# VHH binders against Tyrosine-protein phosphatase non-receptor type 20 (PTPN20), part 1

All scores and structures are predictions.

Target 1, 254 residues: Tyrosine-protein phosphatase non-receptor type 20 (PTPN20), of Homo sapiens (Human) (q4jdl3r159to412)
Amino acid sequence: IMQEFMALELKNLPGEFNSGNQPSNREKNRYRDILPYDSTRVPLGKSKDYINASYIRIVNCGEEYFYIATQGPLLSTIDDFWQMVLENNSNVIAMITREIEGGIIKCYHYWPISLKKPLELKHFRVFLENYQILQYFIIRMFQVVEKSTGTSHSVKQLQFTKWPDHGTPASADSFIKYIRYARKSHLTGPMVVHCSAGIGRTGVFLCVDVVFCAIVKNCSFNIMDIVAQMREQRSGMVQTKEQYHFCYDIVLEV
Unless a header shows other numbers, all headers, positions and changes below count from the first letter of the chain; antibody chains are not in Kabat numbers.
F, E and O are the ipSAE of ESMFold2-Fast, ESMFold2 and OpenDDE, as the mean of both directions, binder to target and target to binder. V2 is 0.75 times the mean of E and O plus 0.25 times the DockQ between their complexes.
[cut] stands for letters that were removed.
The coordinates of atoms that the task and the answers printed are left out; those that the model quotes come from them. Centres of patches stay.

## First folded at step 1 (VHH)

Design a01 (framework vhh_7nfr_2)
Fold by ESMFold2-Fast, scan of step 1:
Formats: C-alpha cells, structure tokens, sequence
Structure a01 (fold): chain B 254 residues (1-254), chain A 123 residues (1-123)
C-alpha cells in the first residue's frame, strides 16, 4: 500500500499551471502551491475565466465517472463557484470539511446564512430552501437563480462534518454512508467535490465513490490506477499516505 | 422499484372540493417526506405542499394555505391532498413527489414523481 503511494509520488507528470500562476489569478487560489493543470481546468463563461477547479474523468470497467475537484471557495471566489456549478449543470456538491478546523479557516461560508435571507451575488441569488442535520453530515437544499434570466437550478450540498483535524475518520462506516448518499443524490452534470485544497479528502471521496460503483456493478477495480488517473488531471490527488491507506481500509469494510 | 400513482382528479366547480390520493410502493413510505407539485397549462412546475415522514410537520405554498390540507396514512402507504374552496387558478396536473429524507422540505428537488392527475376547476 505504502509502496504504491511512494510510486505515485515519484511519478513526474507533464503538466502546466500557467493560468493559476497569472498575477491576476493569484488572489483566487487558497494555496499558492495547489493549482489546476491548464489542460483540465474548469473555464468560466465565454472569456474562459479562472477558478481553482479541475475536471476529473475516471474510467473503470468501461464506465466513466465525471467530477469537478475544487478548493473550498474564498470570499473573492463565491460568485465564480456558483457560476461553475450552474454552467456545468451540477446538482450535487460534496463538501468534506468544516469552515474552521483546529482554529484554521478551511472554507468560506459560500451559502446563505439562514432560510430567511438569500445570498446575493453579482449574477446569482442563492436560496437555502431547507436543511437536515445528521450525525456525520449536513444536507442543504439550494435554489440558485440566475438574475438575468430568472432561470432556477436545484442544488444539493452534502457537508461531511466529522473528518478529524488529524488523520482519517474514526468510523469508516459514516464516510461510506455519506458517499453512497451523495451518489444516490446525483442526477445531472459532474459532481462537484471539495475540501480545503480540493486534493486530499476530495481525492479519497472520488476513489471510494468509483470503487463502490464498481462493486455494485460486479466489476473489478484497482485503487492505484484510480488515483493515478486522478493525478493526471489534478496534481496531488489523495494528498497523504494515511489518506491512501484509508481508501483501502474503507473499501475492505464494505 | 419505486412507484407513485395519483388518483382523485376531475372536473369541479369553483368553490368545490376534491381529495387527491397517491399510492406509494417500493420503499419504506414512513421514512420519507412527500410532496404535491402542480403544473398548469403553459406554466412551470409549482410546489403546493409537503409533509414529513412521520406526518408531524406540514408546509404549504402561500397560494393554497388555509384551503388545502396535506395528510398521509403510513399504514396504507398513501399520501392525500384535501382541496377546499377551489379556484379556477388551481386548474393543473397534480403530481405526487418523493423526497430524499423524512424531514426533507425541498420545494423543487424530488427523486421520484408520479404520472400526475388532472384537476380542472371550471364553471
């Protein structure tokens, strides 16, 4: 398992990060060192403007799985984030972090603060229709309205709240239920998945989701191959040896 | 296999009453919130009412509040909409819709829909 992670770390992928490194885009990155490849980044609008997000396409047993892996939004990128969700017709957002962990800001609160007051953005208005607080994750239902057209889109956000500050979840079962619920909720567009940087916990989610789909379809799978495919499309997916080991642990508990 | 089948629609005079039913199968009915959604000719879908899995919480669109009552029978796996003081503006196809959870209150996101039942309010 550790030997496989070392092999993945030593693989030198040919990719450029020119868009993310442009001076005008630096303030749009949560971490200066975690950037999308130019070839797989998610372009915004006709101008193909920048957001720290990557399309991830994973192939297993003839099936294709489509995601957007992205950082936790910054105050300055909230409008961009919702534009990305709408332009890609995504109906599910998987958020694998709390806003603050161990006193450190991991993600800005990019949704409405209450049922009574919509979030007013430049081009969108986001309404929180309802929410349900479960033991390990929170479900929020949004209506996202494009101000210019009045067109509305339903988006479900699933926030996993019990990832520890260090290591991996104590209960693999809780994260398994979370991922299965997210897959069951998916209807349209790529699933948008984020944590703080959009590579560590995000990578674990994508790997486990593909594996569970393979199991349901009675198909073979290979975790190293799945993670290698992700890394070709977004650098550093599955950030730590501990996260990589957790992918194996969680799968074995199915 | 989840199935939802509406019934009880028809022609009624303004000020009249109708009772819609939705027979549900293929899932644990009491574990999910249920909703009624309508669509008038040439219009988009309009959420009407929702009820929690236990029946303890009910919600209504402003346009029907005080006139419609949503109810459920978890033993019979049946959802109801009791419609009083019907107006011509209530003319629509009424759909039964399944929520994702027992307290799920979405007015627009549902994982399964019935075929619909026509309600016409006309003199």
Amino acid sequence: as target 1 above (254 residues)
Amino acid sequence: QVQLQESGGGLVQPGGSLRLSCAASGFTFSSYAMSWVRQAPGEGREWVSSISGSGGSTYYADSVKGRFTIARDNVKNTLYLLMDSLKSDDTAVYYCAKGLFDEYLSTSYFDYWGQGTQVTVSS
Scores: ipSAE 0.000, ipTM 0.111, lowest interface PAE 19.2, mean pLDDT 85

Design a02 (framework vhh_7z1x_3)
Fold by ESMFold2-Fast, scan of step 1:
Structure a02 (fold): chain B 254 residues (1-254), chain A 124 residues (1-124)
Amino acid sequence: as target 1 above (254 residues)
Amino acid sequence: QVQLVETGGGLVQPGGSLRLSCTASGFTFSSYAMNWVRQAPGKGLEWLSGISGSGGSTSYADSVKGRFTISRDNAKNTLYLQMNSLQPDDTAVYFCAREGIYEDYVGSPYFDYWGQGTQVTVSS
C-alpha cells in the first residue's frame, strides 16, 4: 500500500495551470499553489471565467462517475460557486470540513445564515428551506432562484462534521454512512465535492464512492487506479499516505 | 507549468563527492519546503532530506546524516544536495520533490511534484 502511494507521488504529470496563475485570478485561490489543470477546469458562463474547480471523471468496469472537485469557497467566490452548481445542474454538494478547524478558517459560510433571511447574490437568491443535524453530518436543503428567470433549483448540501484536525476519522463507519447518503441523494449533474483545498479529503470521498458503487455492481476495483485517474484530472488528489491507507481501511469495514 | 529538473548525477568512485541541483519553475519557490528522495535498483523510495521554504530548517534520514547537506538558493529557484563520502549503496536515481500544502495539519511530508530524476552510480 505504502509503495503504491509513493509510486503515485513519483508520477510527473504534464498538466498546465495557466488560468489559475493569471494575476486576475490569484485572489480566487484559497491556496496559491493548489490549482486546477487548464484542461479540466470548470469554466463559468460564456466568457469561461475562472473558479478553482476541476471536473473529475472516474471509469470503473465500464461505468462512469462524474464529479466536480473544488476548494471551500472564499467570500470573493461565493457567487462563482453557486453559478458553477447551477450551470452544471448539480443537486448535491458534499462538504467535508467545518468552516473553522483548529482556529483556522477552512471554508467561508457560503449559504444562508438562517431560514428567515435568504443569501442575496448578484444573479441568484439562495433560500435555506430546512436542515437536519445528525450525529456526524448536517443536511441542508436549498432552493436557488435565478433572479433573471425566476427559475428555482433544489440543491442538497451534506456537511461532514467529524473529520479530525489531524489524520483520518477514528470511525470509518460514520464516513461510510455519509458517502452512502450522498450517493443516494444524487439525482442530476456531477456531484460537487469540496473540503478546504479540494484535493485531500475530497479525493478520499471520490475514491470510496467509486469503490462502493463497484461493490454494489459486483465489479472489481483498484484503489491505485482510481486515485491515478483522479490525479490526472486534479493535481494531488488524496494528499497523504494516511488518507490513502484510509481508503483501504474503509473497504475492510464493508 | 510546475517543473523540477535535476542535474549533476553521474558516475563517482567510492569515497567521492557529487553535488546535485534541482531547478524549479512555475511556482513561488520560497513558499515551499523541498525534499530529496532516492530509489535504488529493485528497492522502494527512500526519503533523504528536507528543507523549509526559507532554508531555516533542515532534516535528514539517518542513512545520510553527516554525509549529505541540503541547501537552497531562492533567488535562483534552485535546490542542492551536496553528497560526500559516497558508498556503493548510495547508487540510485535521485529525485527532487516539492512538499505539498496540508489541509489537516499533518506533519508527515506529502510530495505533490517530482522531477524526472538523475542517476547516481557509485562504483570503482
Scores: ipSAE 0.000, ipTM 0.177, lowest interface PAE 14.3, mean pLDDT 85

Design a03 (framework vhh_lunsekimig_d3)
Fold by ESMFold2-Fast, scan of step 1:
Parts: sequence; C-alpha cells; structure tokens
Structure a03 (fold): chain B 254 residues (1-254), chain A 123 residues (1-123)
Amino acid sequence: as target 1 above (254 residues)
Amino acid sequence: EVQLVESGGGVVQPGGSLRLSCAASGFTFSSNILYWYRQAAGIERELIASITSGGSTNYVDSVKGRFTISRDNSENTMYLQMNSLRAEDTGLYYCAAGTLSEEDYLPSGYDYWGQGTLVTVSS
C-alpha cells in the first residue's frame, strides 16, 4: 500500500491551474494551493465563472461514475455553490465535515438554519423542508428556487458528522452506511461531494463508492487505478497515506 | 532546491524550556499549513502541533498548554516554544510543510520534511 501511494504521489500529471490562480479568483479558494485543473473545473453560467470544483468521472467495469468534488463553501461562494448544484441538476450533496472541527472553520453554513426562514441568496432561495438526525449523519431535504424563473429543485444533503478531528474513523461501519445511503439517494446529475478542501475525505468517499458499486455488480476493481483516475481530474485526491490505507480497510470490512 | 532545516534541539532538565526553529529555503510558507512531528526511538512519527496559514493552531493533548507553535512568514520560519518539558518529550523533532489537510493533523502527500533536531530531557 505504501508503495502504491508513493507511486501516485510521484506521478507527473498534466494540467494547469490558471483559472484558480487568477487574482480575481483568489478569495474564492479556501486554500490557495488546492485548485481545480482548468480542463476539469466546473464553469458557472454563460460567462464560465470560477468556483473551486472539479468534475470527476471514474470508469470501472464499463460503468462511469460521475461526481463533482468541491471545497466546503465560503461565505462569499454560497451563491456560486448553489448555482453549480442547480446548473448540473445534482440531487445529492455529500458533506463529509462539520462546519467547525477542533475550533477550525471547515465549511461555512451554506443552508437555511430553520424550517421557518429560507436562506435568501442573490439568485436563489433555499428552503429546508425537513431533516432527520441519525447517529452518524444528518439528512436535510431542500427545495431550491431560482428567483428569476420560479423553477424549483429538490436537493438532499447528507452530512457525515463523525469523522474525527484527526486521523480516520476507528470504525469503518458508520462511513460505509453513509456512503451506501448517499448512493441510494442519487437520482440526477453528478453527485456533489465536499469536505473542507474537497480532496482528502472527498477522495476517500469517491473511491469507496465506486468499490461498493463494483462489489454489488460482482465486478473487479483496483483502488490504485480508481485513485489515479481521480488525480488526473483533481490534484491530490485522497490526500494522505492514512486516508489511502483507510480505503483498503473499508474494502476489507465489506 | 526545496529544504526545511530544523534547529534549537539540545539537552534540558525536566521542567526546562527549549525553542525549536524550522527555516525554509527554495519556497515560501505563506499558504502552507506547517507541522511539528516527534519521533522517539523505535516508534513512528507523531504529529504534535500544526499551524494554518491564517494562524489557527492545534496540539495533541500531551503538549497542550506547554508547547506553542508560531510562524513568521516574512522570515520564512516556524517555531515551537516548549515549556515544562518532561522525559516523555524526548525525541527527534521534525518540521513539515504541506497543503492544509482536511483533517488538519495529517500532512498531504506533497509535504516537505526536515532532517530533524534532537531534544533530550534528562531523567
């Protein structure tokens, strides 16, 4: 496993980060050194405005799995985030972080805090229709209304709340149940998956989701290949060797 | 060439203080999360402290309240102020620089490492 992770790290990948490095886009990045490739970034609207997000397509056994890997939204990028969700017709958001961990802000609270008052954005209005608090994750059902058209879209957000402040979950069981629920909830568009930076925990989620789909279809899979495919589309996917080991640990648990 | 160089290690009595420095050359720290790791003989390296580009800090429980991590981006240097030192603090101290981990405690695969500086607390 260590040799696989080292081989992935040493791979000389193509790709430019010109959009993310533009001065006008710097405040839109949660971390200045974690940027989307120009070739796979998610463009917003007709002007192709910037958001720190990448399209990720993973192929296994002739099946294609389609995702958007993105950072946890900043206060200044909440409108952009919802625009991305709606323009791509995504119905599931997997959030693999708490808003604050260990006193550090990981993700801004980009959804309405109550059933009574919608979140008012520049171009959208987000209503919390209902929510369910489970032991390891929270399910929130949103209705997103585009102000200009009155068009309404249903979006399910699944927040995993039990990732430790450091390391990986001691028990894989909770994360396995979370990923399975997210896949069962998916209907339209790419699944939007984020943590804080959109590469570490996000990469683990994508890898494990593809592996579980392969197992269900009685197909072969290769974790190194899956992670390599991700890294060609977003730099640094599966951020640490510990996260890479965790992908294997989860597979052995199933 | 990219390098991290630790300094400030030495021998101290229990209850003493020591200040470690980590200087970078060939690149700038301004956007990187910075880490201090400790390795005792025969065991794996342990993350003990981190500091983000914005100055947010984190510590393992065993050093919390005794150690202070800080950074000076203008000097391209990071520090670890160690107070109330204990025998268990003995080890090689490594600095590392990388992208901000989503876990805040584990380095990214793009991390740079120093060669280490030895701290011995006599007991």
Scores: ipSAE 0.000, ipTM 0.121, lowest interface PAE 17.3, mean pLDDT 83

Design a04 (framework vhh_7ubx_2)
Fold by ESMFold2-Fast, scan of step 1:
Parts: structure tokens; sequence; C-alpha cells
Structure a04 (fold): chain B 254 residues (1-254), chain A 123 residues (1-123)
């Protein structure tokens, strides 16, 4: 298992990061060294503007699973984030982090602070319609209104709140329930999945989601292959040996 | 520019010892966990050891009795002390680092990697 992870880490993956490295785009990256490949980045609008996000397509047993893996939005990229969600017709956002962990800002608060006051953005207005606080995650229902057209789009955000500041959850059960609920909630477009950088916890989520779908369909799966597919589309997916091992731990609980 | 440069490899006889060094530049070395990896001809890469920014170590069970990883943050240098060398230790040895926080042990060699230094154990 550990040697599988090492083999993945040392795989020579040719890919260019030119868009993310352009001077005009540097301030849009949460981490200087975590960038989307040019070939799989999510372009915004007609001008193909930049956001630190990658399309991820995973194939298992003839089934295709489609995601956007992205960093936790910055104050300066909130408009870009919602533009990405709407342009891709995504109805689910899986957020696998708190805004602040261990005194470090992991993700800006990119949604309305209350039911009473919508978030005003340049091109959108985001309304928090309702929410539920569960033991391990929070469900938020949003209506996103495009100011120019008045059209609205329903988006469900699922925030997993119990990931430890370092390591992985002590119990896989809570994360299993979270991922199953996210899949059940999915209706349209790629599922948008993010943590802080959009590679570590995000990679674990994608791997486990595919594995659960395989189990439900009585199909075989290979964790190394799933992670390898992700890494060809976004560098560093499943960031640590501990996270890789956790993917196997979760499988054993199902 | 970010660089990792290994040195200290060479030809040694079975039972001998070598100390490998990895000189780091272009990043805050003291903030990163560092790893030693080897690759023998015709075989896949094999993880040897990782050391956190704080000095905590994790070593592969098959070599941990013979190999010791250490670091000198003042010199931006990573070391691998190898003893009781065997012909099967013949490989290209390289150092690497990951994006992870300073005290976290679980890092990988992907983000920054050196070109390696050749170790040959032969009589």
Amino acid sequence: as target 1 above (254 residues)
Amino acid sequence: QVQLVESGGGLVQPGGSLRLSCAASGFTFSSYAMTWVRQAPGKGPEWIATISSGGSTMRDDSTKGRFTISRDNAKNTLYLQMTSLKPEDTALYYCATSRLDEDYIGTTPFDYRGPGTQVTVSS
C-alpha cells in the first residue's frame, strides 16, 4: 500500500501550468505550487479567464464520474467561483474544510452569513434559503441569481466540519455518510469539490465516491488506478500516504 | 530556482558504509519534511525514509536498522547514513520534498526532486 503511493508520487506526468503561472493570475492562487494543468483547467466565460480549478473525469467499469476539483475560494475569487458553478450547471458543492483550522485561513466565507442578508457579488446575488446542522457536516441550500438575466439556480453546499487539523478522521463512518449524502444529492453538472488546496482531502473524496459507486453496482475497482487517473488531470491528488491509506480504511468499513 | 542536489554516492564493498548528502536551495528548507528514495535498475522506486522539519523520522522497516536519516537546517542539507551495505542496495538515490506543513510526517517526494546520486555495492 505504501509502496503503491510511492510509485504514484514518482510517476513522470507531463503537464504544463502556464496559465496559473502568468503574473496576472498569481494572486488568484491560494498556494504558489498548487496549480491546474493547462489542458484540464476550468475556463471562465468567453475570454477563458483563469480560476484554480480542474475538470476531473474518472472511469471505472465503463462508468464515467465527472467532477471539478478546486481550491477554497479567496476573497478576490468569489465571483469567479460562482461563475464557474453556474457555467457548469453544478448543483452540489462538497466543502471538506472549515474556513479556519489551527489558526490558518483555509477558505474564505464565500456564501451569505445569514438567511436575512444575501451575498452581493458583481454578477450574482446568492441567497441562503435554509440550512441543517448535522453531527459531522452542514447542509446549506442556496439560490444563485444572475443579476443581468434574473434567472436562478439551486445549489446545495455540503460542508464536512470534522476533519482534524492534520491527519485523517479517526472514524471513517462520518466521512462515509457525508460522501453518500453528496452523491445522493447530485443532479446536474460536475460535482464541485474543494478543501483548501483542492488536492488532498478533495482527492480522498473523489476516490471514495467512485469506490462506493463501484460497490453499489457490484463492480471491481482499483484505488491506485483511480488516484492515477486523478493525478493525470490535477497534480498531487491525494496528497499524503496517510490520506492514501485512509482510502483503503474507508473501503474496509463498507 | 528550487533545487535539490545529491552527492556522496560511489562504489563500496559489501559491509561498507556511505553517507549521502542533499543540498537544498531556492526554498525555506527548514519548513519542509524531506525524503530519501531509491530506484534500482529494472525496479520501481522504493521509499527509504522521511524526516519532518522538527526532526521526527519514519523509516522503511526493511532498511531502518541500517539506514539513518538526519538533517542540518542551518546548512540546508539532508543526510542518509548507510551502514552494512549489501549488493541489493545498489540503486540511484535521490532526495525529495512535498508541500506539507513542517511537523507532519506523511510527505512524498513529488514536488521537488533531485537528479540522484548512484550507489553501487560490489566486490
Scores: ipSAE 0.000, ipTM 0.186, lowest interface PAE 12.7, mean pLDDT 83

Design a05 (framework vhh_7nfr_2)
Fold by ESMFold2-Fast, scan of step 1:
Structure a05 (fold): chain B 254 residues (1-254), chain A 127 residues (1-127)
Amino acid sequence: as target 1 above (254 residues)
Amino acid sequence: QVQLQESGGGLVQPGGSLRLSCAASGFTFSDYYMSWVRQAPGEGREWVSSISSSGSTIYYADSVKGRFTIARDNVKNTLYLLMDSLKSDDTAVYYCARGGSYLTDEYSYGTEAFDIWGQGTQVTVSS
C-alpha cells in the first residue's frame, strides 16, 4: 500500500491553475496552494466566475460516478457555494468536518442557524426545514428558494462530526454508515462533497463510495485506479498515506 | 447588546440536583434554537442538549439522557436545564448558547452553529 501511494505522489500530472491564481480570486481560496485545475473547475453563471471546486467523474465497471469536490466555504464564498449547488441541481451535500477543529476554523457556517431565520443571500434564501442529530452525523433538510423565479429546491446536508483532529477514525463503522446514507439520499446532480480543503477527507469519501457501489453491483474495483482518476481531476485527492491506508481498512471491514 | 446570562451553578453532592437558568436579552428569543454546552476541566466542549424555538423538538446527548431536562419559557426569555442524579463526571462549566444545529464533542472548540455564548456557570459534583 505504501508503494501505491508513493507511485501516485510521483506521477507528473499535466494541469493549469490559472483561474485560482488570478489576483481577484486569491481571497476565494481557503489555502493558497490547493486549487482546482482550469479544465475541471466548476464555473459559476454565464460569466464563468470562480469557486474553489472541481468536477470529479470516476468510472468503474462501466458505471460513472459524478461529484463536486470543494473546500469548506469561506464567509466571502457562501453565495457562490449555494449558486454552485443550485446551478448543478445537486440534492446532497456531504460535509466531513466540524466548523472549528483544534481551535482552527475549517469551514464557515454557511447555512441558517435556526428554523425561524432563513439565510438571506444575493440570489437565494436558504430555509432550514428540519434536522436530526445522530451519534456520528447530522442530517439537515434545506429548502433553497431562488429569488428571481420563486422556485424551491430541496437539499439534504449530511455532516460527519466524529473525524478526529489527528489521524483517521479508530472505528470505520460510523463512516461506512455515513457514506451509505449519503448514497441512499442522492437523487439529482453531482453529489457535493467537502471537508476543509476539499482533497483529503473528501477524497476518502469519494473512493469508498465508488468501492461500495462496486461491491453492491458485484463488480471488481481498484483503489489505486480510483484515486488516480480523482487526482487527474483535482490535485492531491486523498492527501496522506494514512488516509490512503484508511480507504483499504474501510473496504476490508465490509 | 445581545447577551446570554447563566445562573444556578454550584457545589452539589453526587446524586443531587441543580437547575440552571439562562436569561436572554437583545434578540427575539422565541425565534431561535437554544442549547446547553459544557466544558469539563482539561477537556473540550461537549454539547449537552438543544431545544427548538417552540419547544416541540428536543435533543439530548447520550451521556445525560434520562437525567437532564431542557426547557424554555418564551414569555420570560429564559432557557433552563434541570439536572438530576448528578455524577462527578458532570463537573464542568455550563454554557448557554444560541443555536444547536450540530453536535460538539471533545474535539470541538465551539461551533459556528452557536453564534452567541454566555459566560458560563460552574457546576461541581463532589463529596
Scores: ipSAE 0.000, ipTM 0.130, lowest interface PAE 17.8, mean pLDDT 83

Design a06 (framework vhh_7z1x_3)
Fold by ESMFold2-Fast, scan of step 1:
Structure a06 (fold): chain B 254 residues (1-254), chain A 127 residues (1-127)
Amino acid sequence: as target 1 above (254 residues)
Amino acid sequence: QVQLVETGGGLVQPGGSLRLSCTASGFTFSSYSMNWVRQAPGKGLEWLSGISSGGSYTSYADSVKGRFTISRDNAKNTLYLQMNSLQPDDTAVYFCAKDLSPFEDEYITSSGGMDVWGQGTQVTVSS
């Protein structure tokens, strides 16, 4: 297993990060060294403006799984984030982080605080319709209204709250139930998945989702191949050897 | 802008020692896990060792475990590799490499990806 992870780490992947390195886009990156490839980045609007996000397509047993892997939004990129969600007709957001962990801001609060007051953005108005606080994750139902058209879209955000500050979850069970619920909730567009940087916990989620779908369909799968496919589309997917091992541990649990 | 500069390579006798240094600039060194990687003549890249952002956790490839020691000085933005009991098959170009992510798991010695390869420093172990 560890040999597989090391081989993935040493793989010389082609790809340019020119868009993310533009001076005008510097402040849009949570981490200056974690950038989307130009070839797989998610363009915004007719101008193809920048957001730190990558399209991820994973193929297993003739089935294609489609995601957007992205960083936790910054205060300055909240409007861009919702534009990305709407333009891609995404109905599910998987958030695999708390806003603050260990005193460090991992993700800004990019949704409304209250049921009574919508979040007012430049191009959108986001309403929190309802929420449920469960043992290991929070479900939030949003209506996102585009100001120019009056068109509304339903978006379900699923925030996993039990990832430890260090390492991986002690219980594979809680994370499996979370991923299963996210897949069950998916209806349209790519599933938007983020943590803080959009590569570590995000990569684990994508791998496990594909593996779970393969098991349900009685299909074979290969974790190294799944992670390799992800890494060709966003650099560094599945960030640590412990996260990589956790992907295998989950397979044994299911 | 982001740069890594390796120094300390050279010719050494079998059984000898060398200390490599890597000076970092253009990023917050203390926030990233760091790695040492080598490439022997005619072979691919081999990962050797990693160290967590704060220096508390280290990991080593079996081929160098017990012989090499990785360390860092965050105040000086410098990564070190102390190499003892050198063997002829340690002959290689040695590179330092920065992890991709600073914060997702600061206690882990590997980030799942590496970027910012230094220019490398040649180590030759020969009699």
Scores: ipSAE 0.000, ipTM 0.167, lowest interface PAE 16.1, mean pLDDT 83

Design a07 (framework vhh_lunsekimig_d3; at its last look DockQ between E and O 0.06; V2 from the best seeds 0.00; counts 0 for: pae E 15.2 > 2, unsure alone 60.2 < 65, placed apart)
Fold by OpenDDE, look of step 2:
Structure a07 (fold): chain B 254 residues (1-254), chain A 125 residues (1-125)
Amino acid sequence: as target 1 above (254 residues)
Amino acid sequence: EVQLVESGGGVVQPGGSLRLSCAASGFTFSDYALYWYRQAAGIERELIASITSGGSTNYVDSVKGRFTISRDNSENTMYLQMNSLRAEDTGLYYCATEPRYFSDEYLTGSEYDYWGQGTLVTVSS
């Protein structure tokens, strides 16, 4: 397992980071060293505006799985984030981070803090219709209204809350349930998956989701291959050896 | 190390005023946007005001016309002038910044967004 991970680290990955490195786009990146490839970045609107997000397509057993991997929104990119979600007709957001971890902001609130008041953005209005706090994750149901058209979009957000600041979840079962629920909830568009940087925990989610789908379909899978595919489309997917190992651990639990 | 220290909180009557300060260190203050958050009891922390490095300000509707965010780059200090205070303004107020460095999910330092320990504002008759 560790040898595989090391081998993945040694791979030269294709892609340029020109868009993310544009002076006007730098402030839209949470981290300096985590950028989308130009070839797989998610363009916004007709002008193809920038967001630190990548399309991820994983092929396994003849089936293609389609995701958007993205960083946790910055205050300045919340509107862009929802634009992305709506433009891609995504109905599920998997959030694998807390807003605050270790006293540090990892993701800004891109949703309303109450059922009573919507989140007012420049181009969108986000309503929290309901939510459920579970032991390991939170379910939020949103109605997102595009102000220009009045069109409403239903989105389900699933926030995993038990990924520690260091390492991997103590309970594989909890994460398994989380991923399965996300998949079950998925209806349209690519599933939008994010953590803080959009590569570590996000990568683990994508990998494990594909594996679970493969198992359900009685298809073979290869974790190294899956992760390799991801890394070709977004640098650093499954960021650490512990995370990579965790992918295997999860599989053993299923 | 990035440090943000809020001050200026206290007890005031409705209609009163307070001025909060946020002293910043450990980063190039002038290069980063700054934010004020507040957290009332039993409610999630909410963003209430922001100021860019260039001085552009933004406010949530609930504080518009009453609160003013400002910054003094020479003093590495951000301020929040709060006028016409209401009971609903009661809460812990946090100063925040968002330096953007290298990603490491195991790091708890300057590579991430920061805020201070907060200063308590109590509006009561």
Scores: ipSAE 0.022, ipTM 0.410, lowest interface PAE 5.5, mean pLDDT 89
Fold by ESMFold2, look of step 2:
Structure a07 (fold): chain B 254 residues (1-254), chain A 125 residues (1-125)
Amino acid sequence: as target 1 above (254 residues)
Amino acid sequence: EVQLVESGGGVVQPGGSLRLSCAASGFTFSDYALYWYRQAAGIERELIASITSGGSTNYVDSVKGRFTISRDNSENTMYLQMNSLRAEDTGLYYCATEPRYFSDEYLTGSEYDYWGQGTLVTVSS
């Protein structure tokens, strides 16, 4: 397992980060050196504006799984984040972080905080319609209204709240239930998946989701191949040896 | 204490090649992105190449296809292979590092660069 991770780390993948490195886009990145490849970045609107987000397509056993891997939104990128979700017709957001961990801000609160007052954005209004707090994750139902057309869009956000400050979860069971719920909730567009940087926990989520879909279909899978595909489309997916090992641990328990 | 020491600079003719080295200590080298900058006399430092902890590279247009950045995590050393050198490549070359990638095991990043003293490259007309 560990030898596989070392092989993935040594593989030199060609890719360019010109859009993310433009001076005008520096404040749009949570981490200066965690950037989307130009070839797979998610464009915004007609001008193809920048957001730190990558399309990821994983092929396994003849099936394709489509995601957007992205950083946790910044205060300055909340509007861009919702625009991305709507332009891609995504109905599921998987958030694999708390807003603050170990006293450090990991993700800005990008959704309305109460049922009474919507979040006002430049082109959208986001309403919190309902929420449910479970042991290990929070389900939030949003209605997003385009101001110009009045068109309404339904989005479900699933926030996993029990990832430890250090390492990986001791219990795989809670994360398994979370991933399966997210897949069951999916209807349209790519799943939008983020943590803080959008490469570590996000990579684990994508890998395990593909593996579970393969198991349900009685298809083969190769975790190393799945991670290799992700890394070709967003640099550094599944960030640590511990996270990589956790992917195997989860699968073996199923 | 973080230290970066550049070497390998010298005088070279146009069309020639040089390989610069950046020896690093005082931090977990494998966790950090690394950069090469250059500075001509009287001009601000210019980023010319970068390499992430995972080995992904980026270059400015003026050096793309001529320069290659690489790293050896076992030696805590970054390299810049410079081919087809031109007079405008003359300058003081610095290596630098960035804040660590945020990880579940590493809770704090730094927003400040760390710099070496530089190594001089002179490409004679």
Scores: ipSAE 0.000, ipTM 0.107, lowest interface PAE 15.2, mean pLDDT 83
Fold by ESMFold2-Fast, scan of step 1:
Structure a07 (fold): chain B 254 residues (1-254), chain A 125 residues (1-125)
Amino acid sequence: as target 1 above (254 residues)
Amino acid sequence: EVQLVESGGGVVQPGGSLRLSCAASGFTFSDYALYWYRQAAGIERELIASITSGGSTNYVDSVKGRFTISRDNSENTMYLQMNSLRAEDTGLYYCATEPRYFSDEYLTGSEYDYWGQGTLVTVSS
């Protein structure tokens, strides 16, 4: 298992990060050293404006799984984030982090605080329709209204709240239930998946989701191949050897 | 070591004004975005204002039009001008800088590694 992770780390993948390194885009990155490849970045609007997000397509047993892997939104990128969700017709957002962990800011609170007051953005208004707090994750149902057209879109956000500040979850069970619920909730567009940087926990989620789909279809799968496919489309997917090992632990528990 | 020192807090009547300062050392100040957080007793710190290295500012809705964040790169100092203060603005105010490089060890430390000690603002009649 460690040999596989080392082989993935030692492989130098070609790819350019020119868009993310533009001076005007520098402050749109949560981490200056975690950037999307130019070839797979998610463009915004007709001008193809920048957001730190990558399209991820994973193929297993002739089936393609489509995602957007992205960083936790910054206060300055909330409008960009909702524009990305709406333009890609995504109905599920998987958020694999709390806003603050161990005193470190992981993600800005990019949705409305309450049922009574919508979030007012430059181009959108986001309404919290309802929510359900479960033991391991929170389900939030949003209506996103584009101010210029009055068009509304339904989005379900699933926030996993039980990832520890250090390492990986001791129990795989909670994360398994979370991933299965997210897949069951998916209807349209790529599934939007984020943590803080959009590579570590996000990569684990994508890998495990593909594996569970393979199991349901009685298809073979290969964790190293799945992670390699992700890394060709966003650098550093599945960030640590501990996260890589956790992918195997989860699969063995199922 | 990274150090952030807040000052300027005090007791003020509703409708009053205060100016907070955050003096920074131990990093290249001009390269980093800076933040003001507010904490009341028993709740998590909430982000109220931010300023990027390029000078772009953002505010939470509750303080827009009343608070102004600014920075002076030559003095390694960030400011928060607070006008039209309300009772709900009462709290400890902290300045912070987020990790800018994922590989930066000194910025990925414990809960308080990049937080200042805070400055108390009390708005009461």
Scores: ipSAE 0.020, ipTM 0.310, lowest interface PAE 5.4, mean pLDDT 84
ESMFold2 (binder alone), look of step 2: mean pLDDT 75; pTM 0.741

